# VH-VL binders against UPF0246 protein Cphy_1568, part 17

Target 1, 255 residues: UPF0246 protein Cphy_1568, of Lachnoclostridium phytofermentans (a9kqm9)
Amino acid sequence: MRIIISPAKKMVENIEALPVCGEPSFIDQTNQLLTYLKSLSYEEAKEIWNCNDQLATMNFERIASMNLKTKLTPAILSYQGIQYQYMAPEVLEKDQLEYIQEHLYILSGFYGILKPLDGVTAYRLEMQAKVNLSDKKDLYEFWGSLLYNKLREETDFILNLASKEYSKCIERYVTEDVRLVTCVFGERKGEKVIEKGTYAKMARGEMVRYMAEHKISTMSEVKKFDRLDFSYDENLSNETKLVFLKGESNVRDRK
Below, E stands for the ipSAE of ESMFold2; O stands for the ipSAE of OpenDDE; V2 stands for 0.75 times the mean of E and O plus 0.25 times the DockQ between their complexes.

## First folded at step 7 (VH-VL; framework fv_tixagevimab)

Design b6 (from a5 with light chain R55Y; at its last look DockQ between E and O 0.63; V2 from the best seeds 0.00; counts 0 for: pae E 4.8 > 2)
Fold by ESMFold2, look of step 7:
Structure b6 (fold): chain C 255 residues (1-255), chain A 119 residues (1-119), chain B 109 residues (1-109)
Amino acid sequence: as target 1 above (255 residues)
Amino acid sequence: QMQLVQSGPEVKKPGTSVKVSCKASGFTFTRSAVQWVRQARGQRLEWIGWIVVGSGNTNYAQKFQERVTITRDMSTSTAYMELSSLRSEDTAVYYCAADLEYSSSFDYWGQGTMVTVSS
Amino acid sequence: EIVLTQSPGTLSLSPGERATLSCRASQSVSDYYLAWYQQKPGQAPRLLIYYASDYATGIPDRFSGSGSGTDFTLTISRLEPEDFAVYYCQQYGSRPPYTFGQGTKVEIK
């Protein structure tokens, strides 16, 4: 089993909490993207980052002096945000850290795919960015099937805990020999499932933590997830989608 | 420990200038942006401008464009905001706030500097 | 210039109750540039929420942000005594100047 999650836009440098234990698998592609970004004018770069002038100015300077080999932070500690807060990687026990290092991948517009302890530098490049590199019109074309092929080499079962923006890089290329199963975290509203982004991010982080704490390796074990008042709903789920509803058990039990 | 420490309170006469300092510690000052906001008693916060510390590039709200200068000293990790041609309406607490590298949020705030422009 | 209008102006509630604070923008604001702050008398503002819905470091999960476009909401699921303060929304999108709402005071009923 391999688990994919989204990155976060906010990143920090933290060189003391956990060691860097590897290099990003696609560092050569990252270098191509860096060279491309360095070639842009300020206005071109700002459009790609789709951000305000303060952030664009900071990133333009960052790209100009960026070094992919120094001042590295383990990826899992560098990304900030509610998903990572609920995962709380800095307090994982040794065996739990070993679990995520074996099973977890972080998707990235800049790095492609990352192991939790791969060394990264802070960057801004979202997967939806309209990077015009060579014959490629965006990052989805740039990465192509590379990220999926990396996962396929290691597993026939991918658990998708990433947002749609990022999981598209994998979903587009799934072949018949690999099961890709997406976890959906929402609440029932009538006959529909409504996914609230904040709760979904919390649940994705908590699911990773839950899996690490219990060394989960099967779909049947994943279905037992019950944190944050979520529970598995068999009727809304199928062979590629596991639906977890907030408060579903209370509704089902009421007669 | 990450913090911003501002200079002490100032009492100024109309028509003069004030220069407020904001000293950073515990983070990489050169890879940050510092923004200045103010708040008159009982009023909302008002944005003055920002500086990207590495380049020294600035942006000011049009209201302050002719009277404000934001600078920094990288050797002392200190940002400065100077407001000239002071008037009574400039009486407020002035805050610096930092947006750390690659962030787009004001995570750290100085304690504030009270500037009083006497009648 | 984007004007942020917060409502209500004052919200009188008891500990344990749910607080819902509204921020309406005069024109569309990207989620990535909407933040919420808490401010107590005599103190600097404290960042609660950035990117419209993400928690700042150390902020309890009883605070949540939502919304997009012109309508944004801060919710405090169960008020604690330390939550009684003034709350401001801010936008700092690609169109200067950056602006703050006028605030919503959450007070003990």
Scores: ipSAE 0.238, ipTM 0.687, lowest interface PAE 4.8, mean pLDDT 88
Fold by OpenDDE, look of step 7:
Structure b6 (fold): chain C 255 residues (1-255), chain A 119 residues (1-119), chain B 109 residues (1-109)
Amino acid sequence: as target 1 above (255 residues)
Amino acid sequence: QMQLVQSGPEVKKPGTSVKVSCKASGFTFTRSAVQWVRQARGQRLEWIGWIVVGSGNTNYAQKFQERVTITRDMSTSTAYMELSSLRSEDTAVYYCAADLEYSSSFDYWGQGTMVTVSS
Amino acid sequence: EIVLTQSPGTLSLSPGERATLSCRASQSVSDYYLAWYQQKPGQAPRLLIYYASDYATGIPDRFSGSGSGTDFTLTISRLEPEDFAVYYCQQYGSRPPYTFGQGTKVEIK
């Protein structure tokens, strides 16, 4: 089993907490992207980042001096956001860290795919960014099937906890010999399931922690996830989709 | 641990200048931005200005453009805010805050520096 | 210059109640670059929310940020005794100045 998750927009440098234990698998492609970004004007870069003037200016300066081999932080500790807060990688025990190092991958617009303890530097580049690099029009084209093939080499079962923007890089290339299962964390609203971004991010992070704590290896074990008031709904789920609903267990207990 | 430590309280006379320091530790100072904010007693937060540490580029609120200078020393990981032509109305607690790794969020704040301007 | 107007000026509530704080911008804030801060008496502000809805490190999940464009909201689902403080919003979605709202005081009823 391999687990895929999305990165966070916010990144921090922390070289003291945990040692870097690896290099990104596609560091050469990352260097290619960096070289490309360094060649851009401010306006071109700002357009790619699709951000405000402050962020554009600061990131433009960062790119100019960026070095992918120095001052590296383990990927899992670099990303900051709700998902990673609930994952709480900084307090994972040794065996839990080993678990995520083996099973967890972080998708990235800049690095492509990362292991938790791969060394990274802070960057700003979303997967949906529009780039004009060689004959490629965006990062989806740039990465192509490379990220999926990396996973395929290691497993026939992928648990998808990534957002759609990032999971697209994998979903498009899934072959018959690989089972991709997507987790959905939502709330029942009438006859619909609504996935709120905040709660979904919380749940995704918590799921990773849950899996690490219990050394989860089977889909049946994933279905037992019951944190943050989420519970598995069999009726809404199928072989490729696991649906977890918030607040359903409490409703049953009140009846 | 990431932190900002500011210089001690200041008592100044009107017309003089004050320079407050903000020393960073626990993060890469050269890849950060620092904003300065002040707050008079019982009053709202007031944005003064900011500096991008790497480039040294600054921007100031219009109210302070003629009197404030924000600088940084990368060798000591310290940001500075100097306010000249001090007035009684400049009496306030002055805070520095850092945006780490150009994330556009000021996660860490100094403890504040009380500046008192009195005759 | 973008002006942020917070409301209400004072919110009197009891522990356990829900608090809803508003921050309205005079013009649209780009890319959801709005932050919320908590400040207790005699202390420096503490970052609660950034990017309008993302949590700062160590912030309890009873805090949540929402909104876009000109209207932003900070919600405290269940007030704890330590949550009684002044809350400020700040915008950084455009060029400086990165202005603050005037603050909302959440006080104990």
Scores: ipSAE 0.436, ipTM 0.791, lowest interface PAE 1.9, mean pLDDT 92
ESMFold2 (binder alone), look of step 7: mean pLDDT 89; pTM 0.914

## First folded at step 8 (VH-VL; framework fv_tixagevimab)

Design c1 (from b5 with heavy chain N57K; at its last look DockQ between E and O 0.02; V2 from the best seeds 0.00; counts 0 for: pae O 6.7 > 2, placed apart)
Fold by OpenDDE, look of step 8:
Structure c1 (fold): chain C 255 residues (1-255), chain A 119 residues (1-119), chain B 109 residues (1-109)
Amino acid sequence: as target 1 above (255 residues)
Amino acid sequence: QMQLVQSGPEVKKPGTSVKVSCKASGFTFTRSAVQWVRQARGQRLEWIGWIIVGSGKTNYAQKFQERVTITRDMSTSTAYMELSSLRSEDTAVYYCAADLEYSTSFDYWGQGTMVTVSS
Amino acid sequence: EIVLTQSPGTLSLSPGERATLSCRASQSVSDYYLAWYQQKPGQAPRLLIYYASDRATGIPDRFSGSGSGTDFTLTISRLEPEDFAVYYCQQYGSRPPYTFGQGTKVEIK
């Protein structure tokens, strides 16, 4: 089993907390992107980043001096956000870190796909960014099936905890020999399931931690996830989608 | 520890200028942006302007365009805010805030500098 | 210039209650550029939430941010005594000025 998650928008440098235990699998493609970004004017770069002048200027300067081989931070510790806060990688035990190193992948616009302990530099480049590199129109085209193929080489079962923006770069290429299962964390509103971004991020992070703590390897074990007031709903789930509902635990006890 | 330390309180006469300093430590200053914000007693936060430390590029609120200058010294990791033609209405606590190495959020705040303008 | 309007001006609640604070923008703001601050009397503002929904380091999980476009919300799920303060939202969207809301005071009932 391999687990895929989204990166965070905010990145920090933390060289001392955990050792870097490898380089990104597609560092050459990342270098290609870096070279491309370095070739852009300020205005062109700003358009790609789709940000304000402050961020554009800062990132422009960052790219100008960026070196992918120095001042590296383990990927799992570089990303900052709710998902990663709830994952709390900095307090994972040794065996839990080993688990995520084996099973967890982080999708990235800049690096493509990362293992938790891959060395990375801080960057700004979301998967949905519009780049004009070679004959490719965007990063989805740039990466193509490369990221999925990486996963396919390792597993026939992918647990998707990534946002749609990132998971679609995998979903598009899924073959019959691979089972992709997406986890949905939401609340029931009538007959609809509403997925709130904040709670979803919390749940995704907590799920990763839960899986690491219990060394989860099967879908049946994933279904037992019950943290943050989430519980598995069998009726709303199917072979490709696991639905967890918040605040439904009391309803089950009444039936 | 990451922190911003501002200069001490100032008492100024109307028509004069004040220059407040903000010294950064514990993080890479050259990879930061610094904003200046003021707050009169019992009033809301008011944005003055900001500087991108690496480039030195600045932007000021329209209200302060003619009177404020924000600068930085990278060698000392210090940002400055100078306000000229002071008036009584400029009496406030002035804050600097910095983002963390391209974090895109103002994580760190100075302790504030009280500037009093009185005859 | 983007104007941020916070509501209510004052929120009177008891410890243990839920607080919901609103920040409305005069025009659409990316969630990437919305922050919430807490300020206690005599102290500098403290960053609570950035990117509309991410908690700053050391911020308790009872604080949460949500929203998009023109409507943003800060929620304190269960008020603690130390949570009684003034809360500000700030936007730093496509163009300066990076304006603040007028603030919401959360006070003890």
Scores: ipSAE 0.485, ipTM 0.829, lowest interface PAE 1.5, mean pLDDT 93
Fold by ESMFold2, look of step 8:
Structure c1 (fold): chain C 255 residues (1-255), chain A 119 residues (1-119), chain B 109 residues (1-109)
Amino acid sequence: as target 1 above (255 residues)
Amino acid sequence: QMQLVQSGPEVKKPGTSVKVSCKASGFTFTRSAVQWVRQARGQRLEWIGWIIVGSGKTNYAQKFQERVTITRDMSTSTAYMELSSLRSEDTAVYYCAADLEYSTSFDYWGQGTMVTVSS
Amino acid sequence: EIVLTQSPGTLSLSPGERATLSCRASQSVSDYYLAWYQQKPGQAPRLLIYYASDRATGIPDRFSGSGSGTDFTLTISRLEPEDFAVYYCQQYGSRPPYTFGQGTKVEIK
């Protein structure tokens, strides 16, 4: 099995808690994207980043001096935010770290796909960015089937813990020989399951930790996830979708 | 430990200027943005402007644009905010805050500098 | 200019209770540019939440942020004695100036 997760917008550098143990698989494509970004005017870059002038100015300066080979941080430690806080990768035990290094992939608009201990530099480029490179109109077209094909080489079972923005780059290319199963974390509102983004991110990080702690490799063990008051709901689930419902939300709504 | 240390309290007369310093330590100053915010007694926080330390580029709130200058000295890792043509309404605590590692979140704050404008 | 209106103005609660603080923007604000701060008397503000829902370094998990568009919420799941303070939301989007709400004071009942 292989697990895919989203990156985060905030990145830090120079964390020494874990070593860098590899190079991103698609570093050549990343270099093409970097060359492209360096060629842009400030206004063109700001439009691609879709951000305020403060962030655009800082990232324009960062891109101008960026070197993909220096000042590297392990990918799993570089990304920050609530998902990564609940995963807490710097406190994983040795065998748990080995588990994620073998099973976990981080998706990235800039790097494509990353192993947890691949060396990265901080960047700003969301998968939805509208780049125009090699006659491609966005990053989904730029990456094409490359990311899925890398996963397909290693597994016939992909557990999707990524947001739709990122999982789309895999889902578009899934073939019949690979099972892709999406975990949905939400609360029941009548006949609907509503995902609350904050709790979904927490749960995705906690699921990675849960799987590392138990060395999960089967669907049946994934279904046993019960952290953060989530529990598997068989009635809302099917062969490609595992639905987990938050218990406190259900009780609160009923009074 | 990462910290911002501001200059001490100032008492100024109307029509004069004040310059508040904000010294950074424990992080890479050139990779940061520094923002200035003030708070009058009993009032909400009010944003003044920012500086991108590497380039020296600034942006100011329109209210302050004709009276404020934000600068930095990279050799001393210090940012400065100068407010001119002071009036009694400028009496407030002035804060610097840093956005580390190229983000727009105000992770660290200076201790504040009380500026009192009176005759 | 985007105006942030916080409610309630004052929230009187006991330790152990759940606090829910609201921040409403006059115009849509991306999650990306919404933060929450705690401020105690005589102290600088302390960042609690950035990007609407991400906890800052060292902030305990009893603090959570949520919301999007014009409606944002800070929740303190179980108040500790040290949590009695004033809380501010801030937007720092592409519409200068960056602005703060007027604050919600969480005080001991």
Scores: ipSAE 0.305, ipTM 0.737, lowest interface PAE 4.9, mean pLDDT 88
ESMFold2 (binder alone), look of step 8: mean pLDDT 89; pTM 0.912
ESMFold2, look of step 10: ipSAE 0.152; ipTM 0.676
ESMFold2 (binder alone), look of step 10: mean pLDDT 88; pTM 0.910
OpenDDE, look of step 10: ipSAE 0.023; ipTM 0.597

Design c2 (from b5 with heavy chain N57R; at its last look DockQ between E and O 0.62; V2 from the best seeds 0.00; counts 0 for: pae E 8.1 > 2)
Fold by OpenDDE, look of step 8:
Formats: structure tokens, C-alpha cells, sequence
Structure c2 (fold): chain C 255 residues (1-255), chain A 119 residues (1-119), chain B 109 residues (1-109)
């Protein structure tokens, strides 16, 4: 089993908490992207980042001084956001860290795919960014099937906890020999399941933690997830989608 | 520990200038932005301006554009806010705040500097 | 200029109660550029929430942020005695100035 998750937009340098234990698998492609970004004018870069002048300036300066070999932070500790807060990698025990190092991958616009303890530097580059690199029009084209192939080499079962923006990089290339299962965290509103972004991020992080704590390896075990008032709904789920609903546990006890 | 330490309280006469310093420690200052905010007694926070430390680029609120200058010294990891043509209305506590790695989240705040403008 | 309007001006509650604070923007703001601060008397503001919903380091779980577009909310699920303070929202999603709301005072009933 391999688990895929989304990165966070905010990144921090944290050199002291956990050691870097590896290099990103596609560091050469990352270097290519960095070189490309460094070659851009301010105006071109601003267009790619689709931000205001102040943010563009800040990012432009960051890229200009960026070195992929120095001041590295373990990927799992570099990303800051609600998903990572609930994952709480900084308080994981040794065996739990070993679990995520083995099973968890972080998708990235800049690095492609990361292991938790890969060394990374802070960057700003979303997967949806439109880059004109060589004959490629965007980062989806740039990475192509490379990220999926990496996963395919390691597993026949992918648990998708990533946002649609990032999971697209994998979903487009899934072959018959690999089972991709997507977890959906939502609330029931009539006949519809509504996913709230904040709760989904919380649940995704908590799921990773849950899996690490219990050394989860099967889909049946994933279905037992019951944290943050989420519970598995069999009727809304299928072979490729696991639906967890918030607040449904109280309804079963009244029956 | 990451912190911002500001200069001490100032008492100024109307028409004069004040320069407040904000020294950063415990984080990479060159990869930060510093904003200046003031607060009069019992009043709301008021944004003055900010500086991108690496480039030195600044932006000021319209209210202060003619009177404020924000600078930085990268060698000493210190940001400065100078306000000229001081008025009684400028009496307030002035705060500096910094982000890290251009996150635009101002996690670190100085302790504040009281500036009193009195005749 | 984006104007942030906070409501209510004052919220009187008892320890253990839920507090809901609103911050409304005059125009749409990206959720990535809204922050909440806590300020106690005589102290500098403290960052609580950034990117509308992410908690700053060291902030307890009882604090949560939500919202998008023009409507943002800070929720304190169960008020602790130390939570009685003034709360400000700030936006950086558009051109400067990066304005603050006028603040909401949470006081002991």
C-alpha cells in the first residue's frame, strides 16, 4: 500500500526536529524546474504564480537564492497546514515514522513526489501553475506519468488522500493492475455528500496518523477509521471510493 | 527562540521625527517581510506599511505615504520605521511583525514601542 | 481598499461557552490571506489563525477558523479564562493596505 497526500502552501525551515534521510526521487526534474524559474523575468514569474506584485517579488527573490542542496528540511516537517497539524508528524513515534516513510508519499508541483523524510527547501509552486517549459504547457504535462510510475513500481494499491488538484497527476495514468481508492470525508445533506475543505483536510491528516498508529495495511482496516466524528458509510462507498460521514455515529445508537 | 525586539519608548515634540527599530533573532531575516502596525490607546490596530527584507521594497498605507519610511539593515537583522512631521494623533504603540519564508503570516511580533507626541 | 468589519463589537460569555466571531470583507479575499490575532491588554497581538483556517504554532485546538470569499469566522469551542481578549482579523489578499478589522472584544459575562 502507498498513501498519497497533498502538500501545503506554507513551508517552513525546520532543520532540527528530524533528520533528512533521503533525496527527492526526481531531483533532476526539480533542478530543471528551478533552472527554468530562475531564467524567467519578473513579469513572467509573476504570471506563473498568478499573484500580486508584493508576493511576486518575495517569490522572485526566493527563487533567485534557492539552493536545493542546502538548508534542507524533512518534507513532512516543512509543510504547514491543517492537514499536517492533524497528522502531527513531530510527535510520531519511531515505528510510526518508519511506517509513513515506507507507505506515505507527498505530491508536489516542484518536487513531483516526496517521501516524508526527503530533504526539501521552501518553495511556492502549485501543481496547477502554467509553465512553459520545453514542449510542456503545465506541470501536469511536465510530470506526465512519471509520478504514477514511481508508485506503480512499489505497489498495486494506492490510497488517495490527496486533493483533486494533485491526485489528477496519478488518476490519469492508473492502469488495471493498480487499485486506486479515494477517501471522501463529508457530511450528509439529503442524498448528497458535501465535502467541506477544512474538515476534509483535518480528516486526511488524522487518517494518516491513524494508519501510522495502527500500522494499517488493508482497505478493511482503513474502513475502521472513526476519528473526528467520522464513520465509514458502506452504502455510499464502492471499490474505488471510501466515504466517511461526519456525525452519523449518533444516529445508529438511537436506533 | 525566534523573536523581535523593539527599541525603547520615545517622547517627541510635534513636527519632529521618530525612528523605531526592530531587531530580529532566531530566524533568517533576509527571507522575511516586516510589517509595521500601530495602536492608539483603546483603539484598533492600524496598518502602516511593510518591507520585503531581501529587496528592500516597501509599501505604505496612503495615510502615511508622505511621512513614513521603512528600512532594513540585513547585516544587523534590524528593521526601522521612521515617522516624520509628528502630530499628537501619532501617539500610539508601534509594533513590528515578521513572517518567515515569505509566508505572509506574521507569526512574530515585537513587544511594541510607545511613542508619545506632546507639546 | 478592502474593509474588514468584525461582529459583534463585544461578546459577553462565560467560561465553557462557545464563541463565534465574524469578519466580513468588503470584497472577496482569498482564504490564503486571512489571519486572526488575539490581543490581551498591554500585550502585542498574537497570531492565532492563518490562511483562514490553519492554526499557528502552539495554538490550542479549541480555536478554529473557517470561511471563504467575504465571510470568515473564528470559533472558540469552549472558552477558557485566558481566552478573554480582543480578536482582530487581517487580510493580505489584495493590494495593500493590509487592513485590520476593528476588533471583537470577548469579555466575561
Amino acid sequence: as target 1 above (255 residues)
Amino acid sequence: QMQLVQSGPEVKKPGTSVKVSCKASGFTFTRSAVQWVRQARGQRLEWIGWIIVGSGRTNYAQKFQERVTITRDMSTSTAYMELSSLRSEDTAVYYCAADLEYSTSFDYWGQGTMVTVSS
Amino acid sequence: EIVLTQSPGTLSLSPGERATLSCRASQSVSDYYLAWYQQKPGQAPRLLIYYASDRATGIPDRFSGSGSGTDFTLTISRLEPEDFAVYYCQQYGSRPPYTFGQGTKVEIK
Scores: ipSAE 0.604, ipTM 0.861, lowest interface PAE 1.1, mean pLDDT 93
Fold by ESMFold2, look of step 8:
Structure c2 (fold): chain C 255 residues (1-255), chain A 119 residues (1-119), chain B 109 residues (1-109)
Amino acid sequence: as target 1 above (255 residues)
Amino acid sequence: QMQLVQSGPEVKKPGTSVKVSCKASGFTFTRSAVQWVRQARGQRLEWIGWIIVGSGRTNYAQKFQERVTITRDMSTSTAYMELSSLRSEDTAVYYCAADLEYSTSFDYWGQGTMVTVSS
Amino acid sequence: EIVLTQSPGTLSLSPGERATLSCRASQSVSDYYLAWYQQKPGQAPRLLIYYASDRATGIPDRFSGSGSGTDFTLTISRLEPEDFAVYYCQQYGSRPPYTFGQGTKVEIK
């Protein structure tokens, strides 16, 4: 089993909590992207980053001096935000850290795919960025099947805890020999499920921590997730989609 | 511990200038951005501008563009906001705020500096 | 510039109740560049939420943010005595200047 999750826009440096234990698998592709980004004018770069002038200025300066080999932070500690707060990697026990290092991958527009303890530097590049490199129109085309093929070499079962923006880079290329199962975290509204972005991010982080704490390795065990008032709903789920509903026990009372 | 300490309250006459300081400690000042905002009594917060500490690059709200200068001194880890041609309407508490790691969320705030403009 | 309008102006509630605060932008706020701050009398603002939904360090999980585009919400699931304060939304998107809402005062009923 391999688990995929999204990165976050905010990144920090934290060298004291966990060691760097590896280099990103696609560092050569990352270097191509860095060279491309360094070749852009400020206005071209700002368009790619799709951000305010303050953040664009800071990132333009960062790219100019970026070195992919120095001042590295373990990927799992570098990304910040609500998903990572609920995962709480800095407080995982040794055996739980071993679990995530074996099973977890973080998707990245800049690095492609990352092991939790791979060394990274802070960057700004979202997967939907319109990169024009080697006649590729965006990062989905740039990465192509590389990310999926790496997962396929290691597993026949991928648990998808990533946002649609990021999981698309895997979903496009899934072959019949690999089972990709998406976890959906939402609330029942009539006969459909509404996914609230904030609660989905919390649940994705909590699911990773839950799986690490219980050393989960099977679909049956994933279905037992019951944190943050979520529970598995058999009727809304199928072989490729596991639906977890918040407050399932009171659905009838919410009418 | 991360901290921003601002200079003390000031009483100024109309037509003069004020320079408020904001001293940082407990984080890498050169890798931060500092914004300045003000708040008149009973009013909403009003953004003045920011400085990217490493490069010294600034951006000001258009309302203040001709009257404000934001600077920093990296040897003392201090940012400054100078507002000229003071009027009674400039009476407010002036805050500095900083963010680490190249984010615009601005997690840390100074205690505020009361600037009173009266004759 | 982007104008933020908060509602209600004042929210009178008891401890333990759920508070829902609204912030409406005059134009779309890109990439969820929306923050929420808490301010008590005589104090500087305190960041609660950034990127519309991400909780700042040290902020209790009873605070949550949601919304996108022009409509944003701060929710306090169960009010504690220390939560009675004024709350501001802020946009810090690509359209200067950064602007704040007028505030919502949450007071003891």
Scores: ipSAE 0.032, ipTM 0.625, lowest interface PAE 8.1, mean pLDDT 87
ESMFold2 (binder alone), look of step 8: mean pLDDT 89; pTM 0.910

